VHH binders against Transforming growth factor-beta receptor-associated protein 1 homolog (tgfbrap1). Designs and how they scored, part 7

Target 1, 275 residues: Transforming growth factor-beta receptor-associated protein 1 homolog (tgfbrap1), of Danio rerio (Zebrafish) (Brachydanio rerio) (a4ig72r23to297)
Amino acid sequence: RINIECIECCGQHLYLGTNDCFIHHFLLEEHTTAKGKLAFNAQKLLHKYLGLKKPVVELKAASALERLIVLCDSAITVVDMVTLEPVPTGGAKLKGVTAFCINENPVTGDAFCVEMAVVLARRRAVQICTVHEDRVQMLKEVTTPEQPCALSLDGYNICLALSTQYMILNYSTGASQDLFPYDCEERKPIVKRIGREEFLLAAPGGLGMFANAEGISQRAPVSWSENVIAAAVCFPYVVALDEGFVTVHSMLDQQLKQTLSFRDGQLLQDFEGKV
Below, E stands for the ipSAE of ESMFold2; O stands for the ipSAE of OpenDDE; V2 stands for 0.75 times the mean of E and O plus 0.25 times the DockQ between their complexes.

## First folded at step 1 (VHH)

Design e05 (framework vhh_7z1x_3)
Fold by ESMFold2-Fast, scan of step 1:
Structure e05 (fold): chain B 275 residues (1-275), chain A 124 residues (1-124)
Amino acid sequence: as target 1 above (275 residues)
Amino acid sequence: QVQLVETGGGLVQPGGSLRLSCTASGFTFSSYAMNWVRQAPGKGLEWLSGISGSGGSTSYADSVKGRFTISRDNAKNTLYLQMNSLQPDDTAVYFCAKVTYEYSSGTIYYFDYWGQGTQVTVSS
């Protein structure tokens, strides 16, 4: 059985990683229905087998480099964003990785590198690094109270998913803010940067909560399904995954706009909820 | 016009109980999951509990599991939070949470429907 494990969005491009080591690439197109409702079509562009027979755990688009960064079999690899072909010659590869993210508000001034945070197996720390065409440069090790399950980075602020709670840590000042609790055994944690000084977090009970570095939100929560397992931000939308369904919510008003079902490698429009 | 109105807060002694209500209007209540969140003075938001549109599924934060019970009456458009064994650290403003969005004639409407909140104080 083919299960979606992760999701990434870049512009109109939607990427799904599967448990059988495929990446599926879709173009998400908006239109307005005759009733004035916003709707989306997902046109499949291609899919690519990565050769490992292992789940694709995480995908991140590095659009300035036209690359997709892939976590599979505890290793970071890079593919072309359009063709999904592996880059045969590239920078240093990272192994023993359990989670990673890209800093979309980088503290470095280098336009030709990707600023990244990685979690290594059996370490209670986050490694901050810059990824260049030919090397990886470690900038800082940030100690954490336990090995993070997931993370997101905004400048110096790291939002961490720990086993029983979320936390924001500023690695420049050392300030930290505990966030709401959850249970990693009941829910796959989700933490995404949505903009300047703002994160979206999966809370128990079907709630997507917003938080800044102080743990405060001026934005009303998103009402998700109880079992969302992955999300990607493509402003003004957040795209979320729940048991073979892909949902599109607006970040402007946090309401559901569309539901798509994943079947036989295609994304199909779901019927209206009245049957 | 969408409205959420929280009631039932007040002063209570440790170990006491309160039942909060949230009356909803202006949308199809049974079609949306509803949630309770709180904010203690000088603290961030804390999610407490959620309930599906039908009421068939519920979930709770560990800090309130076994003490609080979420429920809803879709015929009355009302959400409830039964709070038992209240502790001083339960002192906060409690909000029911829903977000509504309308896309009509190509115009996006943003609505914030946290309600005004209801104060719960656990002391003495």
Scores: ipSAE 0.000, ipTM 0.131, lowest interface PAE 18.4, mean pLDDT 76

Design e06 (framework vhh_7n9e_1)
Fold by ESMFold2-Fast, scan of step 1:
Structure e06 (fold): chain B 275 residues (1-275), chain A 122 residues (1-122)
Amino acid sequence: as target 1 above (275 residues)
Amino acid sequence: DVQLVESGGGLVQAGGSLRLSCAASGFTFSTYAMYWGRQAPGKGREWVSGISGSGGSTAYASSVKGRFTISRDNAKNTLYLQMNNLKPEDTALYYCAAYVRITTYEGGYDYWGQGTQVTVSS
């Protein structure tokens, strides 16, 4: 049985990582239905086996470099986002990694590098580094109250999923803001950047909740099931993995727009349930 | 301390309309998103509708979209839910909720009021 473990969206490109170490690459084509609804057709472009017998845990597109960053077997691999072939990291060793994210509001200002944050196993800290075409360079270590389970970055603000709560830490000012509690043993944490100073977090009760750096929500939550395990932001949409289905919600009205079913390596429109 | 007082419920026939109100106090109303939820007899609470602090964004559960309209009056610290074309399955106790301190808030909604009962007869 193939299980989807993670999902990433970049423009019209959708990437799915599986438990059997494949990346499946789809092109999403948007159209308007006869009833005026927006819908997506998914065209499969490629699937690639990464050579390991381990799940692909996380994927993130670094579009400025035309790279896809892959977390598998506690190691970061950089691949070409079109061919999915490995790209050299200039001898940099990125192993022992349990979580990572990209800063989409980077503080460095360099258009030809990507600012990335990684969590190393057994460390109460986030490592900030830059990813270049041929190398990865460590810049800074940011101390955290415990090893984060998941994270997202917006400039100097790090939104952290800890074992019993979320929090936001500004590593320039040192200010911190505790967010609502959850239980990481009951539900996989999800934290995603949706814009300047705004994050989307998986909350108990099947909710996707929004928060700014002050812990204030200015949007109604998205209604997910209790079984959402991964999400990707492609403004104005959030794409989530829910029990073998890929759901598309709008972040403008927080409504479910479409459900796609993953079967036999294909992504098909689901006409059973919500349309 | 946050206080929310719901009103406007009642008994109506299918196809009828009701307008619910929620009077809020104890926080800066205009800076917080507000929500309506409901609980039918013998069932858990479900989300119905939400509105941003400014009133510029609204969202609805699929079961009520096109029939219900959420609005707010920040000068009066009051949240509204206009319910049209009511159905028997809309029968529930309706609560308003706020995320007043997501920094200290347990996941889900803070319902501080007694709710207002809506009963739709066939």
Scores: ipSAE 0.000, ipTM 0.187, lowest interface PAE 13.9, mean pLDDT 79

Design e07 (framework vhh_vobarilizumab_d1)
Fold by ESMFold2-Fast, scan of step 1:
Structure e07 (fold): chain B 275 residues (1-275), chain A 121 residues (1-121)
Amino acid sequence: as target 1 above (275 residues)
Amino acid sequence: EVQLVESGGGLVQPGGSLRLSCAASGFTFSTYYMAWYRQAPGKGRELVAGIYSGGSTSYADSVKGRFTISRDNAKNTLYLQMNSLRPEDTAVYYCAAEIVYTPSGYSFDYWGQGTLVTVSS
């Protein structure tokens, strides 16, 4: 078997990374069911083998540049978001990477680069950099209490998944805010930026919790599986991955809107829910 | 033209101290990541210490607590203060400016000529 390892959403486009080194690209189409509910059909556009014998660990869309950033075999590669082909000219590579994210609220202000944060193997730090057509420029190293397991970035705020808790660190001011505890050995951590100064975190008890830089939220938690291993934000929806099922929840009312089953390289509607 | 010129290398006894300097020209020094690498005879180059444009620093485990990297943006100069030197610190020390990653990998960076540090009794 094929296992889905990661998920990314950009507008109506859904990307799945697999353990056999494929990216599967789907178009999500909204429709109203016979029962009056909003639902999504997933139309497969293509899939692409990346040429490695390693799982695709993480995917991030850099929509302004029409690029998809891929973490596979501890290396970051940039591909075209439509064709999934490596960028013909340019295309930065970073090696020894265990986790990364992009800053969707960048502090550099350069419209022709992607601001990114990476975690390097065996380092208790986050590297802040910019990705250009032909280079990666290292801007800053931010020291962390331990090597982060996962991260998300909003301006100067880094939301970190550590081994026993989440935390938010502002690397401009040095201020930090401890968030709720969890155990990375029992649950794969998930941290996603959902908007300005707001993050979505996988919490114990099958909850997706929301937090701002002070650890506070006006949003009720999303109720999902304790086995969720990945999530992506398709505002106003969050898409979560659980053992071959993709669930769609609204971030406005926190209700489950749809479940899709990954089967034979396709995403099929599943109105019976999870088993 | 980009130039990096190292100085301050020499012979020092174990437990001694040495300060390396790297004079940079031909680029906007203050915006670049700067690093010190070293290469012992018969070995590859290894990262010793780095300093980012934002001012944060990183160190190899073997030198942490003994070496300090710093920069003077007004003078376009990078420094490495080396304390409690050991025989295994013997190497040619290189100044480097911003590793550039291309489609073929990291294909170029700016390197100095190197300065020899010998730690011997």
Scores: ipSAE 0.000, ipTM 0.122, lowest interface PAE 19.9, mean pLDDT 79

Design e08 (framework vhh_nb_b201; at its last look DockQ between E and O 0.01; V2 from the best seeds 0.00; counts 0 for: pae E 6.7 > 2, placed apart)
Fold by ESMFold2-Fast, scan of step 1:
Structure e08 (fold): chain B 275 residues (1-275), chain A 122 residues (1-122)
Amino acid sequence: as target 1 above (275 residues)
Amino acid sequence: QVQLQESGGGLVQAGGSLRLSCAASGFTFSRYTMGWYRQAPGKEREFVATISSGGTTYYADSVKGRFTISRDNAKNTVYLQMNSLKPEDTAVYYCATWEVKTYSSGYEYDYWGQGTQVTVSS
């Protein structure tokens, strides 16, 4: 049985990482049902085996470079987002990585790179680097109170999932803001940037909570499963993963718009979720 | 200690209007997103509308164009103006807010008022 471990969305393109070390690439197409509701069809474009017997634990699109960044077996691999073939990183070694994200509100002015943050095993720090067409360059190390379990970046603000709580750290000013507690042993943390100074966090009680740098919500929470293990932002939608199901919620009204079932490498309409 | 108190519910005829109020205390109201939810007998609690600290509003598809959420920061009050009411709008209406810094349980029980009953007759 193939289980989905992670999800990423870039425009109409949906990428799923699996426990058997595949990336599945789909094209999402919106349409209106006969009842006037929004729905999505997923057309499979490609799948790629990465050659390891380990789960694909995280995916992130770097669309400016036409790259997909893959975390598998504690190593970062950069692949072409169309062919899923590996691309060179200029000899850089990105091993011992437990979590990463890209900065979609970058502080550098270079249009030909992306800012990436990585968490290294057994280090209480975040490494900030720039990813170029042919190299990865280390920029800065930001000290954290413990090794983060997950993270997201918005400019100088790092939203961290720690073992017992979320927090936001501004690494330019040194200001920090504690966010709500959770238990990383009971639920997989989720932190996603959804816009300028706005993050989406998995909270106890089956909620997706929105937070700014002061710990205040600008939107009503999204009601999702206690079993959500991953999410991707495809504005104005949030796509969330609950083992065999992919749900689509609108960030504009926080309503469930669609459910899709993953079976035998395909994404299929859920009869109960036809909206 | 966050406290929310709803008022303004009642019995109205289909096509009528009703204005709900929620008086808030125990927090810096102007900094918080405020929302309205409703629950009909035997059904799950349903999102109705929200208003951010900056005034951005969001509505459930079922009420869009009929309901308007607003706030008065000087009075620490959020309002729900309900127009063109239908029998299916019959529910207990709840006011809610969220504090992300210390939130540790489900939204249904942490920062809710007692609710106000709205009944729309055919």
Scores: ipSAE 0.013, ipTM 0.399, lowest interface PAE 8.1, mean pLDDT 81
Fold by OpenDDE, look of step 2:
Structure e08 (fold): chain B 275 residues (1-275), chain A 122 residues (1-122)
Amino acid sequence: as target 1 above (275 residues)
Amino acid sequence: QVQLQESGGGLVQAGGSLRLSCAASGFTFSRYTMGWYRQAPGKEREFVATISSGGTTYYADSVKGRFTISRDNAKNTVYLQMNSLKPEDTAVYYCATWEVKTYSSGYEYDYWGQGTQVTVSS
């Protein structure tokens, strides 16, 4: 059975990574129904087999470059957003990668590159890299206490999920701040950027906690499912997915705003303010 | 049965123009995205252009501004207008659609035509 492993949306472009090593590209076309409701049609434009017989684990759009960053078979490749053809990486070999994230608040003033953080297998380190039209360049490697399980990046701040602990690391200064412990055996870590230097984390007890470089944020936690498997942020709302439901909480008053039945959901992503 | 038949290929001088056609049958044409690919000798098949059922178009960088994909749903036909042709455009051009999923190659549509030869002389 073909399963969707990851999703990415850039404007009207929807990309799906599947377990059988394909990227599917769809165009989302907006239309108004006869009843006056907004609806979307998904038109398939292209799919490409990456040739590795491995799941496409993660897709991220570098829209300014018209590129997709692809994690598959523990390697990062860059492909064209239209043709899905691999593009040059300048000889950089990004192998042994377990996770990556894009910096939505890049520190470089270069409009023609995308900044990302990369986790390498069996290494206590995170690499900061820039993706250009024709190359990938490593900028800095930062040592971590353990190999991170998950990460998010904002400016110089890397929010990390370690095996049993969340932390924030400033890759400019090297300063680090322990946040709070979690049990990786009990639940999958969730690390999401919610804004400038602020992150949402899955905490014990069914809590979505907020943190910044100084530690726990003054923002009160949201109470969500103890079985949360994914989260998305559409300010001022936090959307959480568990096995049976999607919930929407306000980060402003921590109130549950909406509950939707959604069985067997596996992925949740925020795309330009849309869930 | 899904059928795609390309036509319109031939020999043309550099700077010239050709218009390819692909006649489709065996499926509801108006519902599906159509595309063109090409394969030059000794090279892999590459994406050229695609058009959604709604008429949205996308092009490879190598043909952008020179090629135009269009469709006529009444005729169940997709077209590729090729202008300012270059020797590098020499290839077999294939029509493709997304009716039934297949699993076989790096670049893949569900169905392919037999292709039409385009040769651009210098």
Scores: ipSAE 0.020, ipTM 0.487, lowest interface PAE 5.7, mean pLDDT 89
Fold by ESMFold2, look of step 2:
Structure e08 (fold): chain B 275 residues (1-275), chain A 122 residues (1-122)
Amino acid sequence: as target 1 above (275 residues)
Amino acid sequence: QVQLQESGGGLVQAGGSLRLSCAASGFTFSRYTMGWYRQAPGKEREFVATISSGGTTYYADSVKGRFTISRDNAKNTVYLQMNSLKPEDTAVYYCATWEVKTYSSGYEYDYWGQGTQVTVSS
């Protein structure tokens, strides 16, 4: 009945959004086992009901503002990153949103705002905007071949998950790079920025592949499962969501470091998490 | 300078076929997604088809299965093969690159051709 819908991380903090409209906030604690290997456990910090009877579809940390940006009921709302209490957003309420991301390498040059990209329902476009403490300012509309299923942003590079392929578009120059095919009806797309001009993409066969504007990276892929549905990147880690489990992989060696299960609002060690 | 030149429009009977061409110059054609759009009298410009730099194609539902977009990077040309034409396909057809619009200052990467008229008689 209760499912985790999305995952986000910021530093050692992990946020899970659920289909019954809760955000669960944990602190990931890294430790060394008796065999000298790294492992993780989670300490519950808070949880908060957002007041809607709708799934929390997506969460993104906006650490420059100490805010967590929430997609729920096709709308963007903002909560305090620590207390999870709602905060007002200036400008216009963003409605009809199907996907969004944060530009962690922004082009605006304003250290006091967060650059965001938003996909509006039934639009073949990406909306570029900035989120300030008191307002949201719409800046640009970038047309796309079809409504993106998912997206990520680094500088001017938009990495798009379209229905049957991934693509990078530089909206400053108009240059594009096709990456590889997938099928959105067979596999949920995942596209996440991992660093300057580099993205992590869900690929067929349960792989996480790395790409940039020049094509597929030579970096070894992450071995996920075919059932992974969401991921978040907290350098050097990738945390992924798979049927009620959270897995932690290191991007340094692409190895699985931990599996945690979600139970009664807690994350517990359960097993290695192969599904 | 960036130039897009459409050709191949005309009058055709319903059920007929027509092939549009768009010659492009002034930019690195092989790196750009190209598209066809159309505007019927009294209506907004609407999407018809696009083809990515790698050759992947996308179509509006109203034309899927009837129209085929293609490109020839050696000739810097994008094509639209239109089969099983209907009177509602009557419009001016435009070739375009990708579009970026600034909310306060207008389009920044909006290169359109002059358009070519397609008229489908019942």
Scores: ipSAE 0.014, ipTM 0.431, lowest interface PAE 6.7, mean pLDDT 82
ESMFold2 (binder alone), look of step 2: mean pLDDT 81; pTM 0.815

Design e09 (framework vhh_3k1k_2)
Fold by ESMFold2-Fast, scan of step 1:
Structure e09 (fold): chain B 275 residues (1-275), chain A 124 residues (1-124)
Amino acid sequence: as target 1 above (275 residues)
Amino acid sequence: QVQLVESGGALVQPGGSLRLSCAASGFTFSDYTMRWYRQAPGKEREWVAGISTSGGTTSYEDSVKGRFTISRDDARNTVYLQMNSLKPEDTAVYYCAARYTVEIDSSGYTYDYWGQGTQVTVSS
């Protein structure tokens, strides 16, 4: 068995990070079953040991640069998304990081830099920076009510997972919107950007809740396990990680479309099992 | 980089023999149990044979018992599958797998490495 800690989706590519410091890379292929159902076949492309005996805590694809950004041992590392080999960052490393995200609706107009938000240990703030091929540049520090446990970014809107609630903060206007309460000691917080001004959050009761900057959404919640520890968005699907299972829900009708079992280094499907 | 590379697959007549090889690199081969699996068109991957880390214990799927023999050479980081008395039903892509198991707090963690496979076709 391998303990999976995090999951990331980029186009047809699925990445799993493990507690023993591996990244597993799969290609997802859509097909229609004989019964007319949409299903995914997961082809294993490779897996890579990153050289540390620490969990891979978070993965994020920076597709414009063909890079995968990795949080492991409280440090950000950048790897090539195809080979998973480390990429030089001009000697710069971000250390003491507890959480991060990419701004997929960046405020800066530079198409070849990645706008990123990081949370540093013991600070009640989010650091906004730009990642270039050769450097990392600090842009702005945004003060928060407490050290965030998790975050997601959409333009000027930061969706924060705090110890007892979720919150959206607009760091340009200073406006804030409190969201529903939860308990970080009972549930691992999950915050993912699903589109412009829209977020997916893990809620009590085994629910994936949607919210915009005003705390409302036209989408009904998805029903997932209370044991969900990670999620990734691959529009129109959300992929969630439970103990030993990966579930695929549609964000269009909020229904469970598929369950995949992670077994013997493979992702196995609950249909005819053809590959 | 961890790699498992299978070789030896071929077209053979019913009743013939083949020896498959799997060369391993990038990990400590002697710490891993080695296994062979196969997958026929339109079917799920099935386990064929296994060998312990010491080589002292071997096991086989019922349909191949007495016909197939698994062995390992730790000095060469290679596992072998000797296949005798081949039947059309043995036609499949054959995969090599290396398995490492760690037990912590009564929980088992199994880490597998897989090769890309080698095609065996048994036909008249």
Scores: ipSAE 0.000, ipTM 0.074, lowest interface PAE 25.4, mean pLDDT 79

Design e10 (framework vhh_7z1x_3)
Fold by ESMFold2-Fast, scan of step 1:
Structure e10 (fold): chain B 275 residues (1-275), chain A 122 residues (1-122)
Amino acid sequence: as target 1 above (275 residues)
Amino acid sequence: QVQLVETGGGLVQPGGSLRLSCTASGFTFSSYTMNWVRQAPGKGLEWLSGISSSGSTISYADSVKGRFTISRDNAKNTLYLQMNSLQPDDTAVYFCARSVYTIEWHGTFDYWGQGTQVTVSS
C-alpha cells in the first residue's frame, strides 16, 4: 500500500517521497561485490512525516540553499535537506501547483535565489519565478499549447511533457521542436535534465530516450520497464522507480547496474546470499 | 553584508580546553547548516564538524570525534565549538563556515569567517 511516488538525488543522498506523505532520506555507499560488480548500499538516515494523508508528488534538491523543495497537496513547501524540518519562508506558499522544476542552468544572474518553473492548475503556461529566502518573485509567463503534465529546464529551453507528445520550447528565441509521441493517460511522463543541453525522457516501449535542444540524441536509450513512474539523475547514474523497485542505470553505457526493493521504509539489496 | 566573526582562540597547554564562538549577521542564521573548518600551518583545509539549521543533526570528523562538541544558539545567531583534550596537532586557524550543501559535501562553503588562531604547545 505504501508506494514511492517520487525520487530525488543529490550527491550520495537519495530522497524518496511516498503516497502516505513521508520523505525517506538515504545515503548511497558504493562498494565492489565479490564478482567485481559496482553496487550500492542504501543507509537510511531519516524519515519525516509531512502531516498530510496526501502523496508527495515531486522532490527537488536546491543544493545551493541546502533545501529540499516538496510538492504535496498542490502546494510547494521547503524543508532543510539534512533534517527534513520545515524552513520558514516568511509565510510564502505556492498553491495550486501541479508540476515544478528548478533551472540548474539559470538565466538570471542572481546567486542568492533559486530559479524555478511551476505549472499552475488549469493554465496553458509555465510560470518562471525566483525563490528567495522570504519571497517568491514572478519573472516570466511562458505560453504553452496545453497545460504541461511535467517539465524540465535548461537555461531558456523548456522540455515539456504534453498529453500526447514531448516538445522543447526555447522561450528566448521562440523556437520549438516536437519530440516523440506518448500517452499521458497510459503512464506518468518523465522529463529530467541530465546536463547542459541534454534531457532524459520516458518513451513508449520501456525506453529512456535522450534529447538535446534540437531533439537529437547522442546516447543509446536506457532500457527501462514500461512501468517506470519517476527518475532522478545522480551522474553518472539514473535512478528510476520501476514497478515497486528502484533501478540504477549508468548513463555512460546505459546498462542496469543494480535493483533495490523498497519495503517497510527500507531499501533492500536483491542479494540472495550468493558468493 | 554577510559576516561571520570567530572568537575564543588562544594559547593552551596539551590536555587543555577552549571554547570557540562564531557570531553571524546579515542572513537568517537559523536557516543554514554551519561548520567548523581548520587549517594547520602548511596544510590544507580540514572539515571538523557540522550542525544542521535546527541543531538536531550533528556530524564530526574522526580526528575530533569524542573531544570536540559543536552547538548553536539560533536566538543569539551564534555557533560554538567546545574543544577538550587538546593536542599539539590541533594547532591551526579555526574558521566558521556556512554550507551551500549537506554536511557530508565538502568544498561547498559559501561564506567564511576570518579565523581564530588556536595554538597547543608545551
Scores: ipSAE 0.000, ipTM 0.110, lowest interface PAE 20.1, mean pLDDT 79

Design f01 (framework vhh_vobarilizumab_d1)
Fold by ESMFold2-Fast, scan of step 1:
Structure f01 (fold): chain B 275 residues (1-275), chain A 119 residues (1-119)
Amino acid sequence: as target 1 above (275 residues)
Amino acid sequence: EVQLVESGGGLVQPGGSLRLSCAASGFTFSSYAMAWYRQAPGKGRELVAGISSGGSTSYADSVKGRFTISRDNAKNTLYLQMNSLRPEDTAVYYCAADWYLPGSTYDYWGQGTLVTVSS
């Protein structure tokens, strides 16, 4: 049994990380159905075993470097996004990592590195660093109220999933904004940057809620599966993962556009329109 | 099951003092870092002061020199001594333990204690 643990989108490319330490790489192709509806076909390009008997916990595409960043066995590994072969990090290793994200609105302005935030085990802090092709450089430690369960970063704004609530912290000004509470025993926290000054968060009741740095929503919620465990943003779409299913919602009208079933290493269209 | 209970909040005039207490139970208190956070109306939660299991302390710039965090491991109690209070210190103050316990009731945050600094 192969269970999908994480998902990432980059352009037309969809990556799935599995509990048996594989990355499955698909090309998504949009087409219009006979009734004028948008649908996706997923073509499998390859899959790669990463050499560990541990789940792939998180994936993030760093498209400017043509790299995929992988969290597996509490360690960050960088692979080529096309071949999925490991890329040397010049001897630098990030270990003891429980969560990470990339700053897609970086504050450094350096076009030749990736600005990244990592959460280290047993620390009430976020480490801000720059990832170069051959090294990792630590920039700043940002103190947090708890060890975050998940995070997303937009410039100086860090959106954090804590044990009982979400929070936004601006680490330049020190300002913070508590968001709605949730129960991490009832559902896995999800927080994703969807654009400038806007985040998408998993809320109670199977909702994806939108929030800016002031905790205000400009969009209606997305109706997700009750058991969503991961999500990826590929504007204008959000792709969400529950057991065996991938759902595609538009962030423009918050409507469900497509459901894909993961079966035998393939992504297949799910036809629930019988009667 | 982790339980944190804050007390000691109240109404004080500017320049006054308050001592907050946090009674902890359900875990080995002496082994964990502890912290005080606060949340003012319409604002997010901010770290005020932290103390390690070994007694090392840290403070937010806004409270340095005015607030003192301390702990009594024999009593499983965390304290915050607040001196020279200002109107901008008005907030609900929360006690927090520095760990994550999946499968518990998630009472790692106390219910909070209100501090109002007003004339």
Scores: ipSAE 0.000, ipTM 0.094, lowest interface PAE 20.8, mean pLDDT 79

